# Designs tried in a protein design chat: VH-VL binders against o60147. Part 10

Target 1, 175 residues: o60147
Amino acid sequence: MLEKNKYLYIFRHIQTNQVLLSQGNVLKKTALFQLPYPLQKPVAPNGMRPAKLRKDHWVPLLKVEFPNESMFQSVFMQLLNYRKYRSVQPLTSDLLKLPIPVRRRKIMRQEVPNTIADLADILNKEKFPENSVRLQLSDKSDSEYADWPPSVQIDSEEIKLSRGFREKTTVDEAR
Key: E = the ipSAE of ESMFold2; O = the ipSAE of OpenDDE; V2 = 0.75 times the mean of E and O plus 0.25 times the DockQ between their complexes.

## First folded at step 13 (VH-VL; framework fv_dargistotug)

Design gb33
Fold by OpenDDE, second read of step 14:
Structure gb33 (fold): chain C 175 residues (1-175), chain A 120 residues (1-120), chain B 106 residues (1-106)
Amino acid sequence: as target 1 above (175 residues)
Amino acid sequence: QVQLVQSGSELKKPGASVKVSCKASGYTFTSYGMNWVRQAPGQGLEWMGWINTYTGEPTYAQGFTGRFVFSLDTSVSTAYLQISSLKAEDTAVYYCARETYYILTGFDYWGQGTLVTVSS
Amino acid sequence: DIQLTQSPSFLSASVGDRVTITCRASQGISSYLAWYQQKPGKAPKLLIYAASTLQSGVPSRFSGSGSGTEFTLTISSLQPEDFATYYCQQDYEWPTFGGGTKVEIK
C-alpha cells in the first residue's frame, strides 16, 4: 500500500480533455468533485462534470512517482489549488469571442497543458532531490508543455493503456 | 423521429470479412456516442464497445480487440462495425445503440440489428 | 469488471399478475442501472434508466427501484404485450448486461 500511495495519476476525458487527479491508477467517483457542476441534458462536448463516473471515458495522461506519500500529498493538494485558482480567473478576450459551447470546449482542452504546466511549476518550487521524481506520460510530447526541474526524471517509455483505461500491468497483459 | 437503421443480413464463410452499417437520423449524430452490442442466437446481450462520434475514437471491450473495428462516416451520420477473419462463433445479431455522453439515459435508441451468419 | 446477476432466469406469469425481476451487481454501482425489454426478433427497448427513471413512452406499470448492488424491475399488472425477455445493464463503468429474465405465459 505504501508503494501505491506515492503515485499520482492524472486522467483526461477522452472527449472533453477534462482532467482528474488520482492517487493510484484507479479513479474513484469522488474525483468527479474536481469538475464543475453538470448541466442538464448537455450536448457533447460541453466541458461540464459528467453525471456519472464512466471509468471507460477516462485515460491516463501521466503518472508521477514520488519518493514518499508526503511529497505526493503536497503536490496533489497544490495541483488542486492551482486548478481552483484558474477557475476563478477572468476569461481571455480571445475566448470571450467564441460561442459558449466552443468556449467551454476550448477551456476544457486547455486543462491538459495547464495541469502539466502546474505540475512542473509546483515541482520547481518544491526543490526535491535530483532525479527523485519519476514522470511518465501517455504522450511524450506532452512533456514539452513545461520546463522540468532536475528533480524530475522523465521516462522514455510512454504509459501503456489497458481496457478500462488504466495503466496496463503485467496482469492485464496476461488477460 | 430518432432512428438507427442497420444494413441487411450477411452470410459469410470463415475467414471472410463483414462490414455492418448503422445510419442515424432524427438527431445530431456527433452529440451521442454509439455502442455496439452482440447477441448470439438464443443468448444474452454483450457489449462490444463504443465509438465517440465526435472525436472518432473507438473503445473495445475485452474479447473484441483485433478483429473488430469501429469507424464513422459523419457526413452521412453512419457508424460502421467491421469484423475480419470471421469465425463461426461470430454468428450473431449485432446492434448499434445510442447513448448520451454525460448523463444517465441508458441506450435509448437501437438499430434493428444485423444478423451475421458465419458458415462453411 | 462488474457482473450482473438476474433472477429468476425464467418466470411464468398470467395477465394481471405482479411481476418482480431482480438484478444484483458484483459491486456497488449506485443508481447507474438500466432495464431493457426484448421481444423475439426485435431490438432491446429501454424501459428504465438511472435505476428508477421511466423512459418516455413506457407504460407506468413498469417501475424500477434499488441502489448499490440490489435492483428490481416491477410490472404492476402484466399485460399480454409484456411477455418478453428483460435485461438489466450497468454503466457505472464499462457497460455490462445481466443474463436476462424471460417472462412467459403460465
Scores: ipSAE 0.029, ipTM 0.605, lowest interface PAE 4.8, mean pLDDT 86
Fold by ESMFold2-Fast, scan of step 13:
Structure gb33 (fold): chain C 175 residues (1-175), chain A 120 residues (1-120), chain B 106 residues (1-106)
Amino acid sequence: as target 1 above (175 residues)
Amino acid sequence: QVQLVQSGSELKKPGASVKVSCKASGYTFTSYGMNWVRQAPGQGLEWMGWINTYTGEPTYAQGFTGRFVFSLDTSVSTAYLQISSLKAEDTAVYYCARETYYILTGFDYWGQGTLVTVSS
Amino acid sequence: DIQLTQSPSFLSASVGDRVTITCRASQGISSYLAWYQQKPGKAPKLLIYAASTLQSGVPSRFSGSGSGTEFTLTISSLQPEDFATYYCQQDYEWPTFGGGTKVEIK
């Protein structure tokens, strides 16, 4: 893109709690490449086309405002690296005790607390100036998944979605 | 680097017992469950069950209870399938196959298979 | 258990043809379906997981589609090395396999 961005949006699936990262307040279909796990999503009749994103099934989890684009890029890249790291780690002993379908639901649901914990860990390591990073959550209780550094100011205001995101797409299938 | 290496072919008489091994390498053995899949000559794939490699607890598909036993030796990263009171219809290639959490569906690594022939 | 029905059971096609194999589940399985390729004397190889996601190293001519109860595996331009039997497999509940589709190149 031409214009530099200082905002990170994180979305969650309303049923599975799978997480997608975005540079804007509207998800693009390319965000689906972040996921190793299936979504209960429309599938193209011609298998050569990618599945379309059903935007009404994704809601904002949190929004982060950084002081500048450089800080945004650093944190965004580190979050993607944390997600890669988690995807290749061996299963914990606790997860191996669970039946296969229950284990899969548990792993998917852990993406929300894991992403929040990873974000806080990155922000703690980066040592940004006090109150320089603004965090907005859809559910304030989700802030309890991590200990936040002095650089983070948790905003009480709800995340605002763009008009187009909320109003336009209920089903988006390729054919 | 992930490999599953199975024991060699077996020729047994009806009523005998057989123990097939599946030795894993290239990953943490107890972090991934192990599945057993059977394929009779000229037939399709049939899931027999799995074993939780952390707890050692087996789960058997319907039709594979009683005579079939899944077990482990975690010290050598090996899973075992034991079949007792062998019958002619047990003649098949037996595969071990690894499950994975980052691939929600399917088995990503398979052993080469062990042919068990039951013949009088 | 969930039953998977594959059709056709046998298919003969020419190099360059588009080949489609269908897998039908006896109940909804969302996207918990995988496709395997098995060559004679070899173990199965995972091609596609989560109904439509290509396994690393699998040629892009392979694709999967579908959700719920009807799924398809498509080979967009059949190659000589694609001679094999193909199996669908679900693990929405306990794993089951389809009956297989043998693809023979004319």
Scores: ipSAE 0.006, ipTM 0.511, lowest interface PAE 10.3, mean pLDDT 81

Design gb34
Fold by ESMFold2-Fast, scan of step 13:
Structure gb34 (fold): chain C 175 residues (1-175), chain A 120 residues (1-120), chain B 106 residues (1-106)
Amino acid sequence: as target 1 above (175 residues)
Amino acid sequence: QVQLVQSGSELKKPGASVKVSCKASGYTFTSYGMNWVRQAPGQGLEWMGWINTYTGEPTYAQGFTGRFVFSLDTSVSTAYLQISSLKAEDTAVYYCARETYYILTGFDYWGQGTLVTVSS
Amino acid sequence: DIQLTQSPSFLSASVGDRVTITCRASQGISSYLAWYQQKPGKAPKLLIYAASTLQSGVPSRFSGSGSGTEFTLTISSLQPEDFATYYCQQDYEDPTFGGGTKVEIK
């Protein structure tokens, strides 16, 4: 794990659409312990972690580059707090009408749009300079889940990952 | 404290019917689905299906779609399993079990079980 | 239906031993796997849900791991009260149970 960084990576599970936050360009097993809250009953279940981290089951959802480490840490901690807040909200009547497997899929699928909306809300509340935050999305349409502030520059390029050391900036570097 | 209390043992002849009850207490009955699980003597656990306590809609596993009926009485927080045209192969302990909260796996509270014996 | 295969079907161990039980799914079930303990004449008791999360009140010597198709239940230091049959169960699709593993204390 890198000691200092200014990048936030968000990953989604290919089967469940569960979302994990990472402080580096590789999702490490310690990311499973980044979820700061225990599961609660009968309140909305949250903080579920895969029992074993399989890197091939997680794909990049988005990457954010911040002006400095302090701003990264502030946004990262706020995002974790937003996730905790969502986890303790009661389920709506429409969800209660659905069969268990359907309810689970619907709740899990909402983690992607909810996380993107939460990120945008946090960035709208911060006082960052214009075009100082770079946002890269694996799927450009995911930017439509939120309204972004002037501080955010959206980059539609594919998120490139390395074996845990650094991101490759050109396709030729990876080959 | 959450409790699921089932009706007592039944001894029936082939062709009869039986209705097993499962009374819930200690939580909001309609907030959690109710599952039915069967265990034949000396055998493992077999899921029969579940009932949505909010809508009243039952869902049956393959093999339990004909003679088996799940129902509710929400006014007394009770779920029911009815088996018609009983056969010797229906001899088993029948459990009701509460679903865990939606995206949590498994069944967190179980009734004590009801032994149904079918013999001629 | 999704088939769950447990191994071993039977084991005997001494108090203090580390015991591992495996559960394999016929297709990927992510982390939608639970573990139960059933003592003779009693209803099953939920030990672990979401593959690795310990149910409230369950001793910390129990742990679960795995995702996708391969899962394990571990008892780090077997106690006399752990004599029981253990079942895995998935509810990624319609629920199914493994065949069970009977644990006898030597």
Scores: ipSAE 0.006, ipTM 0.500, lowest interface PAE 10.3, mean pLDDT 80

Design gb35
Fold by ESMFold2-Fast, scan of step 13:
Structure gb35 (fold): chain C 175 residues (1-175), chain A 120 residues (1-120), chain B 106 residues (1-106)
Amino acid sequence: as target 1 above (175 residues)
Amino acid sequence: QVQLVQSGSELKKPGASVKVSCKASGYTFTSYGMNWVRQAPGQGLEWMGWINTYTGEPTYAQGFTGRFVFSLDTSVSTAYLQISSLKAEDTAVYYCARETYYILTGFDYWGQGTLVTVSS
Amino acid sequence: DIQLTQSPSFLSASVGDRVTITCRASQGISSYLAWYQQKPGKAPKLLIYAASTLQSGVPSRFSGSGSGTEFTLTISSLQPEDFATYYCQQEYEYPTFGGGTKVEIK
């Protein structure tokens, strides 16, 4: 596939703190299925129905600009592997004694610090050129979840928050 | 090489059930979603829904709830579509198709299709 | 669901002709649009994703353009092997397909 995009967009849920990864700045509806703990599905006569993506519930967490699409793909795939690995690790005894809903809520709240730590670990392993990876955060204090390598430049400006899907006409330059 | 291989054609009577398989190879099965797409004779493509291969959770398009069930066997990298209480209007070619739900748009690899014919 | 309207539904053209197919979405879908080619008796083949990105192995005579609600697929110089039905598909919401455009070579 020809892939020219070199940006990784990471979103977080405003209530659960769950994280969604995206190559585009607009979440597609099926992105909800990357979550191991679905937000909520009503029970239907024929089984559980899927949760609807609520545009006002997902906000940007961070945006990463890579020097080229090859580096983007490498880091992105590694990040997916880290997330998958975390989801199958044995739970601690303290977590196991909690009721399932409480346990899930506690695990979900850890996704933001875990995702940021995983990203930093991958970037530290890769040893990219100095200042070659640009990181823009919605809340700069989230950068404190990890120690960043010399390859990372953290932008002084935070991302202005917009909830859910962006208005496409402006993004698409239809004007 | 990525490959999706579906089970062979089926001829069923109304009221019977059918189970179509889609065996994946050449990639990590749980890293990509699996979509099901139907095409009635002479008609266009119709998305039926998809299944998250990592969690096993299905999502059905409107019109495909009730009689249609998506499932997986991750140990053999296979997705299944089961249709119960078959009707003549279920006569169609059923395709499985792979999707990366994180980055790209579009279904990059498709099974060859399974023709299900429902007639007396 | 997002509705996709393709036009024309059918066209006939000669080898070497430039062919353009349009796809209109009922609401903005950014660039989350793909184009497929389907030959009789075969599974669809992904030609273009993200509205304008050519899939690996697809001939350069195929191109896609557009964003938001208006999209086009262009075949710059039609070849005999391009006899097929073409479908657009969005994935901004749950996937939906256009009605298809059948291209016959005269």
Scores: ipSAE 0.006, ipTM 0.543, lowest interface PAE 10.5, mean pLDDT 80

Design gb37
Fold by ESMFold2-Fast, scan of step 13:
Structure gb37 (fold): chain C 175 residues (1-175), chain A 120 residues (1-120), chain B 106 residues (1-106)
Amino acid sequence: as target 1 above (175 residues)
Amino acid sequence: QVQLVQSGSELKKPGASVKVSCKASGYTFTSYGMNWVRQAPGQGLEWMGWINTYTGEPTYAQGFTGRFVFSLDTSVSTAYLQISSLKAEDTAVYYCARDTYYILTGFDYWGQGTLVTVSS
Amino acid sequence: DIQLTQSPSFLSASVGDRVTITCRASQGISSYLAWYQQKPGKAPKLLIYAASTLQSGVPSRFSGSGSGTEFTLTISSLQPEDFATYYCQQDYEYPTFGGGTKVEIK
């Protein structure tokens, strides 16, 4: 089953800073339904298609390797819950006074710091064994958004994609 | 164990409505999207659309806007398909099928199907 | 919409035969292709996802290959229980299914 996976990949949008979660090193179109704010305006009122996934607009933010499937599932579920919690919180008065497009851009820009902080909070709460979780970041400075528990090994090496990833992305010519 | 259990077969007259249920068990309902797939007698599989169980937002394929409604009751881990103003061409087996927001492709678990027959 | 064309639409084969089914996409879909088996009166069963990854519990005689626009499902040694219709499916865009390939076993 797919539940055997022990890797979490997090991607960020190069323009909006919105975040997508994936258990593989590629994204599929339905990942766009994780976003509360669509990237593209609907064209027609009836029979409209969702926004097209532009893979070239998404870059790896971080990769987490867990020792086993159970730990991956626990952390992944909690991260989804944190994201849902954030999406339903009341807007602050500072945000409410902003025009809608400006407000949405400000909220979207916070997804990277918020996701990193949420991940660290979950890992601090779980009390996993020392050095059992491997965290790789695309930008080492992003680790400064949170305090990490002893269970986490932060690798300063860039994210190394699977051997097959290059082939899969090169055949995506119909972007 | 993961299971999707659908409601029983329905016989309807043209113009009636039907509501098909798909009850999930064995997993966290909101971690996986739910697809609806139709198969007319002797025909192939046709994707109708998807509902995001995390947000409650439905997405319909082009042929399935208007008369078709996807909904949820997360308190009982159940997805619903409602078809209004039934037509003879709606006669088909309707399947629910599980998807995730992060896997590469495919629907890994399917309901057993609900036959909806529309005849005068 | 992305159209998937399966060939052949029907084949008849003997137990022990190597069976190959092709699925062609109208545009590039990378590896966003799955294969399903449907036996008469039953729901479809996922065999292969991500073009070539075998689903847990599926016999190793099934394999998938391809990327972009041309994909293949192979059954290396056909068994009596493999009588079924096989479908490819993409979810690179809105999901679509191929027309199906019915495999009859002699």
Scores: ipSAE 0.005, ipTM 0.509, lowest interface PAE 12.6, mean pLDDT 79

Design gb38 (at its last look DockQ between E and O 0.04; V2 from the best seeds 0.00; counts 0 for: pae O 4.4 > 2, placed apart)
Fold by ESMFold2-Fast, scan of step 13:
Structure gb38 (fold): chain C 175 residues (1-175), chain A 120 residues (1-120), chain B 106 residues (1-106)
Amino acid sequence: as target 1 above (175 residues)
Amino acid sequence: QVQLVQSGSELKKPGASVKVSCKASGYTFTSYGMNWVRQAPGQGLEWMGWIDTYTGEPTYAQGFTGRFVFSLDTSVSTAYLQISSLKAEDTAVYYCARETYYIDTGFDSWGQGTLVTVSS
Amino acid sequence: DIQLTQSPSFLSASVGDRVTITCRASQGISSYLAWYQQKPGKAPKLLIYAASTLQSGVPSRFSGSGSGTEFTLTISSLQPEDFATYYCQQDYEYPTFGGGTKVEIK
């Protein structure tokens, strides 16, 4: 029998701490459409997203297992909406005083705490059964960015990725 | 083609004021920040601060508060550096430089420099 | 502010030599470092950004490497037009420049 996806993976960039959401344990190039700030100058002059996904620069932040696909889809879409909402909020005056690249890096450093807080907020608003959602964190201390509802069980197991996760984008795209 | 063209050299007496201009062309002026960099004779490069070309808000490095003013005229795509109460130690070449659009480092376009000499 | 220390401050070299210049940051700056070339009477020219990425139009004999606190600019085979002063610059925080390295002909 074919099983539907019930896992949410969240990855962070090792240099910028920007966050990517994934519906599986492999990052696809299309995930780059989530990024508000370009990681590198594009070869094409009008690129707003990096042209190449460097999978070796992304590490798992957390993994969430939901009881079913419906709950997964609801939480995933709400997280994308929270990220969009944050992107249109006015910047504080202390951030506006910084040069653009420095400003963007400071904003990006907050994506990990913000994403974790948003995830917890969404789970607190949903009516999920006690201990029905399993949360695995690469760094357990990251759970302290939020207060978690009774529906969430925090595990200390290592997050396992597919063997092909760190393959070069060119090789992955050719296959 | 991106180009930054600065005003010509200035010879001033101590206590005078000077206003250096930096005219941008070949790109959308308000989409990139403008930085100012000073180089005293025989010395290295020193970042003075920047101005947000969209908001007009300047930010100064610690050594450049008080006598230095960054401003803009967006209608002519020009940034200005004004130095008041000139001192001998202000003698330097002043550069404007465009900050990059991306999070990557570096100033990819520079003005040719304006020499300001302060001499009695 | 983040301090950048360049070594050496001065070097004398011959055409065809391999030249190496180092830049050390007082704290971690990831890969947010650029290298510039400045000739007498001219504005600085961006050579390398993001520690190792060549700016368009810059000859391939120039290369950059490093991450964190230690960075290197290498010229694999020095040419007559390469005699200049070289600066590193970070913008991980407020921008700062290294003290410069003057490369002159021997």
Scores: ipSAE 0.282, ipTM 0.709, lowest interface PAE 3.6, mean pLDDT 84
Fold by OpenDDE, look of step 14:
Structure gb38 (fold): chain C 175 residues (1-175), chain A 120 residues (1-120), chain B 106 residues (1-106)
Amino acid sequence: as target 1 above (175 residues)
Amino acid sequence: QVQLVQSGSELKKPGASVKVSCKASGYTFTSYGMNWVRQAPGQGLEWMGWIDTYTGEPTYAQGFTGRFVFSLDTSVSTAYLQISSLKAEDTAVYYCARETYYIDTGFDSWGQGTLVTVSS
Amino acid sequence: DIQLTQSPSFLSASVGDRVTITCRASQGISSYLAWYQQKPGKAPKLLIYAASTLQSGVPSRFSGSGSGTEFTLTISSLQPEDFATYYCQQDYEYPTFGGGTKVEIK
């Protein structure tokens, strides 16, 4: 059980690419509160915050193993703060000239790379011991969104979780 | 020690309102979500919704919108359930139950329950 | 909403018996299942979460297993204090409870 407490999972929505952070390989309904705008009639393509958590709508983006829960907690909270900070920043003129729906979609598309970049930045600042943090990615190319510090060891092994938080089967791997 | 202490039993008439309190102690109130669960006499458990104790934002289950209101007083680590326009079918024991925000740990702590009886 | 069907609804057993309660979900819920024990006039008590993780302080005679749509709560050797109603609860979506299984004295 203690093992779960040192794992950060980052999930992305399969349609909106919104990002949720989780401790362990589960996603709580409370995670939805990481999303800023609730919708009364939640449909994934409309984005923002669904009324209900559908765990099968989220897939793991990456998994981070920390040496201990304390390090996890530190990074986790910082990630939330980074996201919050970003959310309150003024929009660029380029975004402001776009229709609201288009603007929202564009912002959502940036959540994945921004979150990955945030993670790397936080880890760079934390100065954890070399190779003390293990990073696994569902898509290895996602690692390219950031420069990782020496504390991060990128694992060649893929995340075993699939959609619906199931262990990947041969069928799942083929998809 | 973690404790959730709820207000006492209520007897109300149809159309009246009731407000049930759930006072938390032994932990940081805003670090756990608070759920509400209803149990009619001789029946099973029914999840009513939950409230984010940090933001104060409530979420209501289907069937528990409109007449049911979750609220907080964080200064006294207390969650509230208010039911308006009470009906006979609202007769039940109401529980508050906490859960962690980030991991799946179930409802690990429960209030003792509050019986609300609605009768003419 | 996800429906949880417990079986049996009622179970008569004796002290020392091995007791098995099943919970079936209307759809796959991975391991997002918890088990609770409730005694008359008392609040439910968490026994197991994440399908198989024993809550701290809960006797080891309790165990949970299963994933997907079929789950089982097992009491390896029923004790006098174990006569109660047991509920499964899913948290794959917003929580729903099973109908309960009342374990009675034979």
Scores: ipSAE 0.030, ipTM 0.678, lowest interface PAE 4.4, mean pLDDT 88
Fold by ESMFold2, look of step 14:
Structure gb38 (fold): chain C 175 residues (1-175), chain A 120 residues (1-120), chain B 106 residues (1-106)
Amino acid sequence: as target 1 above (175 residues)
Amino acid sequence: QVQLVQSGSELKKPGASVKVSCKASGYTFTSYGMNWVRQAPGQGLEWMGWIDTYTGEPTYAQGFTGRFVFSLDTSVSTAYLQISSLKAEDTAVYYCARETYYIDTGFDSWGQGTLVTVSS
Amino acid sequence: DIQLTQSPSFLSASVGDRVTITCRASQGISSYLAWYQQKPGKAPKLLIYAASTLQSGVPSRFSGSGSGTEFTLTISSLQPEDFATYYCQQDYEYPTFGGGTKVEIK
């Protein structure tokens, strides 16, 4: 009964904890454009874009399995919109008082919990069928950043891959 | 080569004022915030606060919100620390220290320090 | 503010000894800790940043470790020029310094 299952892949930077969203299980170079440049302006989060994508610096955070393309596209686009909305908000006075490297690190540390909360908010709003969406995390405690709707089934198995979402494969490539 | 060169030692009486300068060279002055650090004789280091060299906005650590004023002259790449109504306990070496760029920790370049001595 | 407690306050050791200095934070600071060396009459010199990354030009006998609340600076083979006071500093939030550890050569 399945159409082609679609996966949303979310990566975390091993040093900065910045987040990248991906339609595929390997990051494309263009994913870096999701990250803002370092800005001294008070109207956007103080982020940082690396000069190039180093795939060994980005590890799995979570993946979401959707039963069809339409559900995937709706959630993916909304996540990008949430990130854009957040990126243009003015910095708080508390953040502006922090020395700039400290401020940058504090803003970057918010990306993981913010992305997880955004995902949950979207899924709560979408009213998908019960247990229709599977969520798999690299660290199960990260599910605690949000309350999940009945449509989400959280996989008991953590993602165990040390780089990317792919296993070394002989057995799964033929299907 | 990054250098921070501070003004010379000062001997002052209680109630006077002093203005310590910190002239930067070897980098773009407005791209890095400037920190001020105090070290009283025989004591450790105290962070006094920092100034955003792009906006000119100072931030003072708790305990340094009164008589201490940070300022800039970006035309000569210089940061200033002014201390008013000097007290004996203000006797210390005062350092300027440049923030790191990006996300590194610590202060990567320091001025040589300015000894301010307050005695009657 | 986040307090940093250094131990010991004073240390006497011989050339060639392995020396360790500890720094404990009053709350978790991830890896946002730096170590400085200060010789008499001189400004502090950055040795280690991000808890364990050696600053350029610093001898490899210096190393740092730790995360969270407990951190260690190690000098693997103490040299005569290592006589100095060592400070830890966090900048997880507003910067604060430890109380210092004075290292003397016996």
Scores: ipSAE 0.638, ipTM 0.881, lowest interface PAE 1.3, mean pLDDT 87
ESMFold2 (binder alone), look of step 14: mean pLDDT 92; pTM 0.948

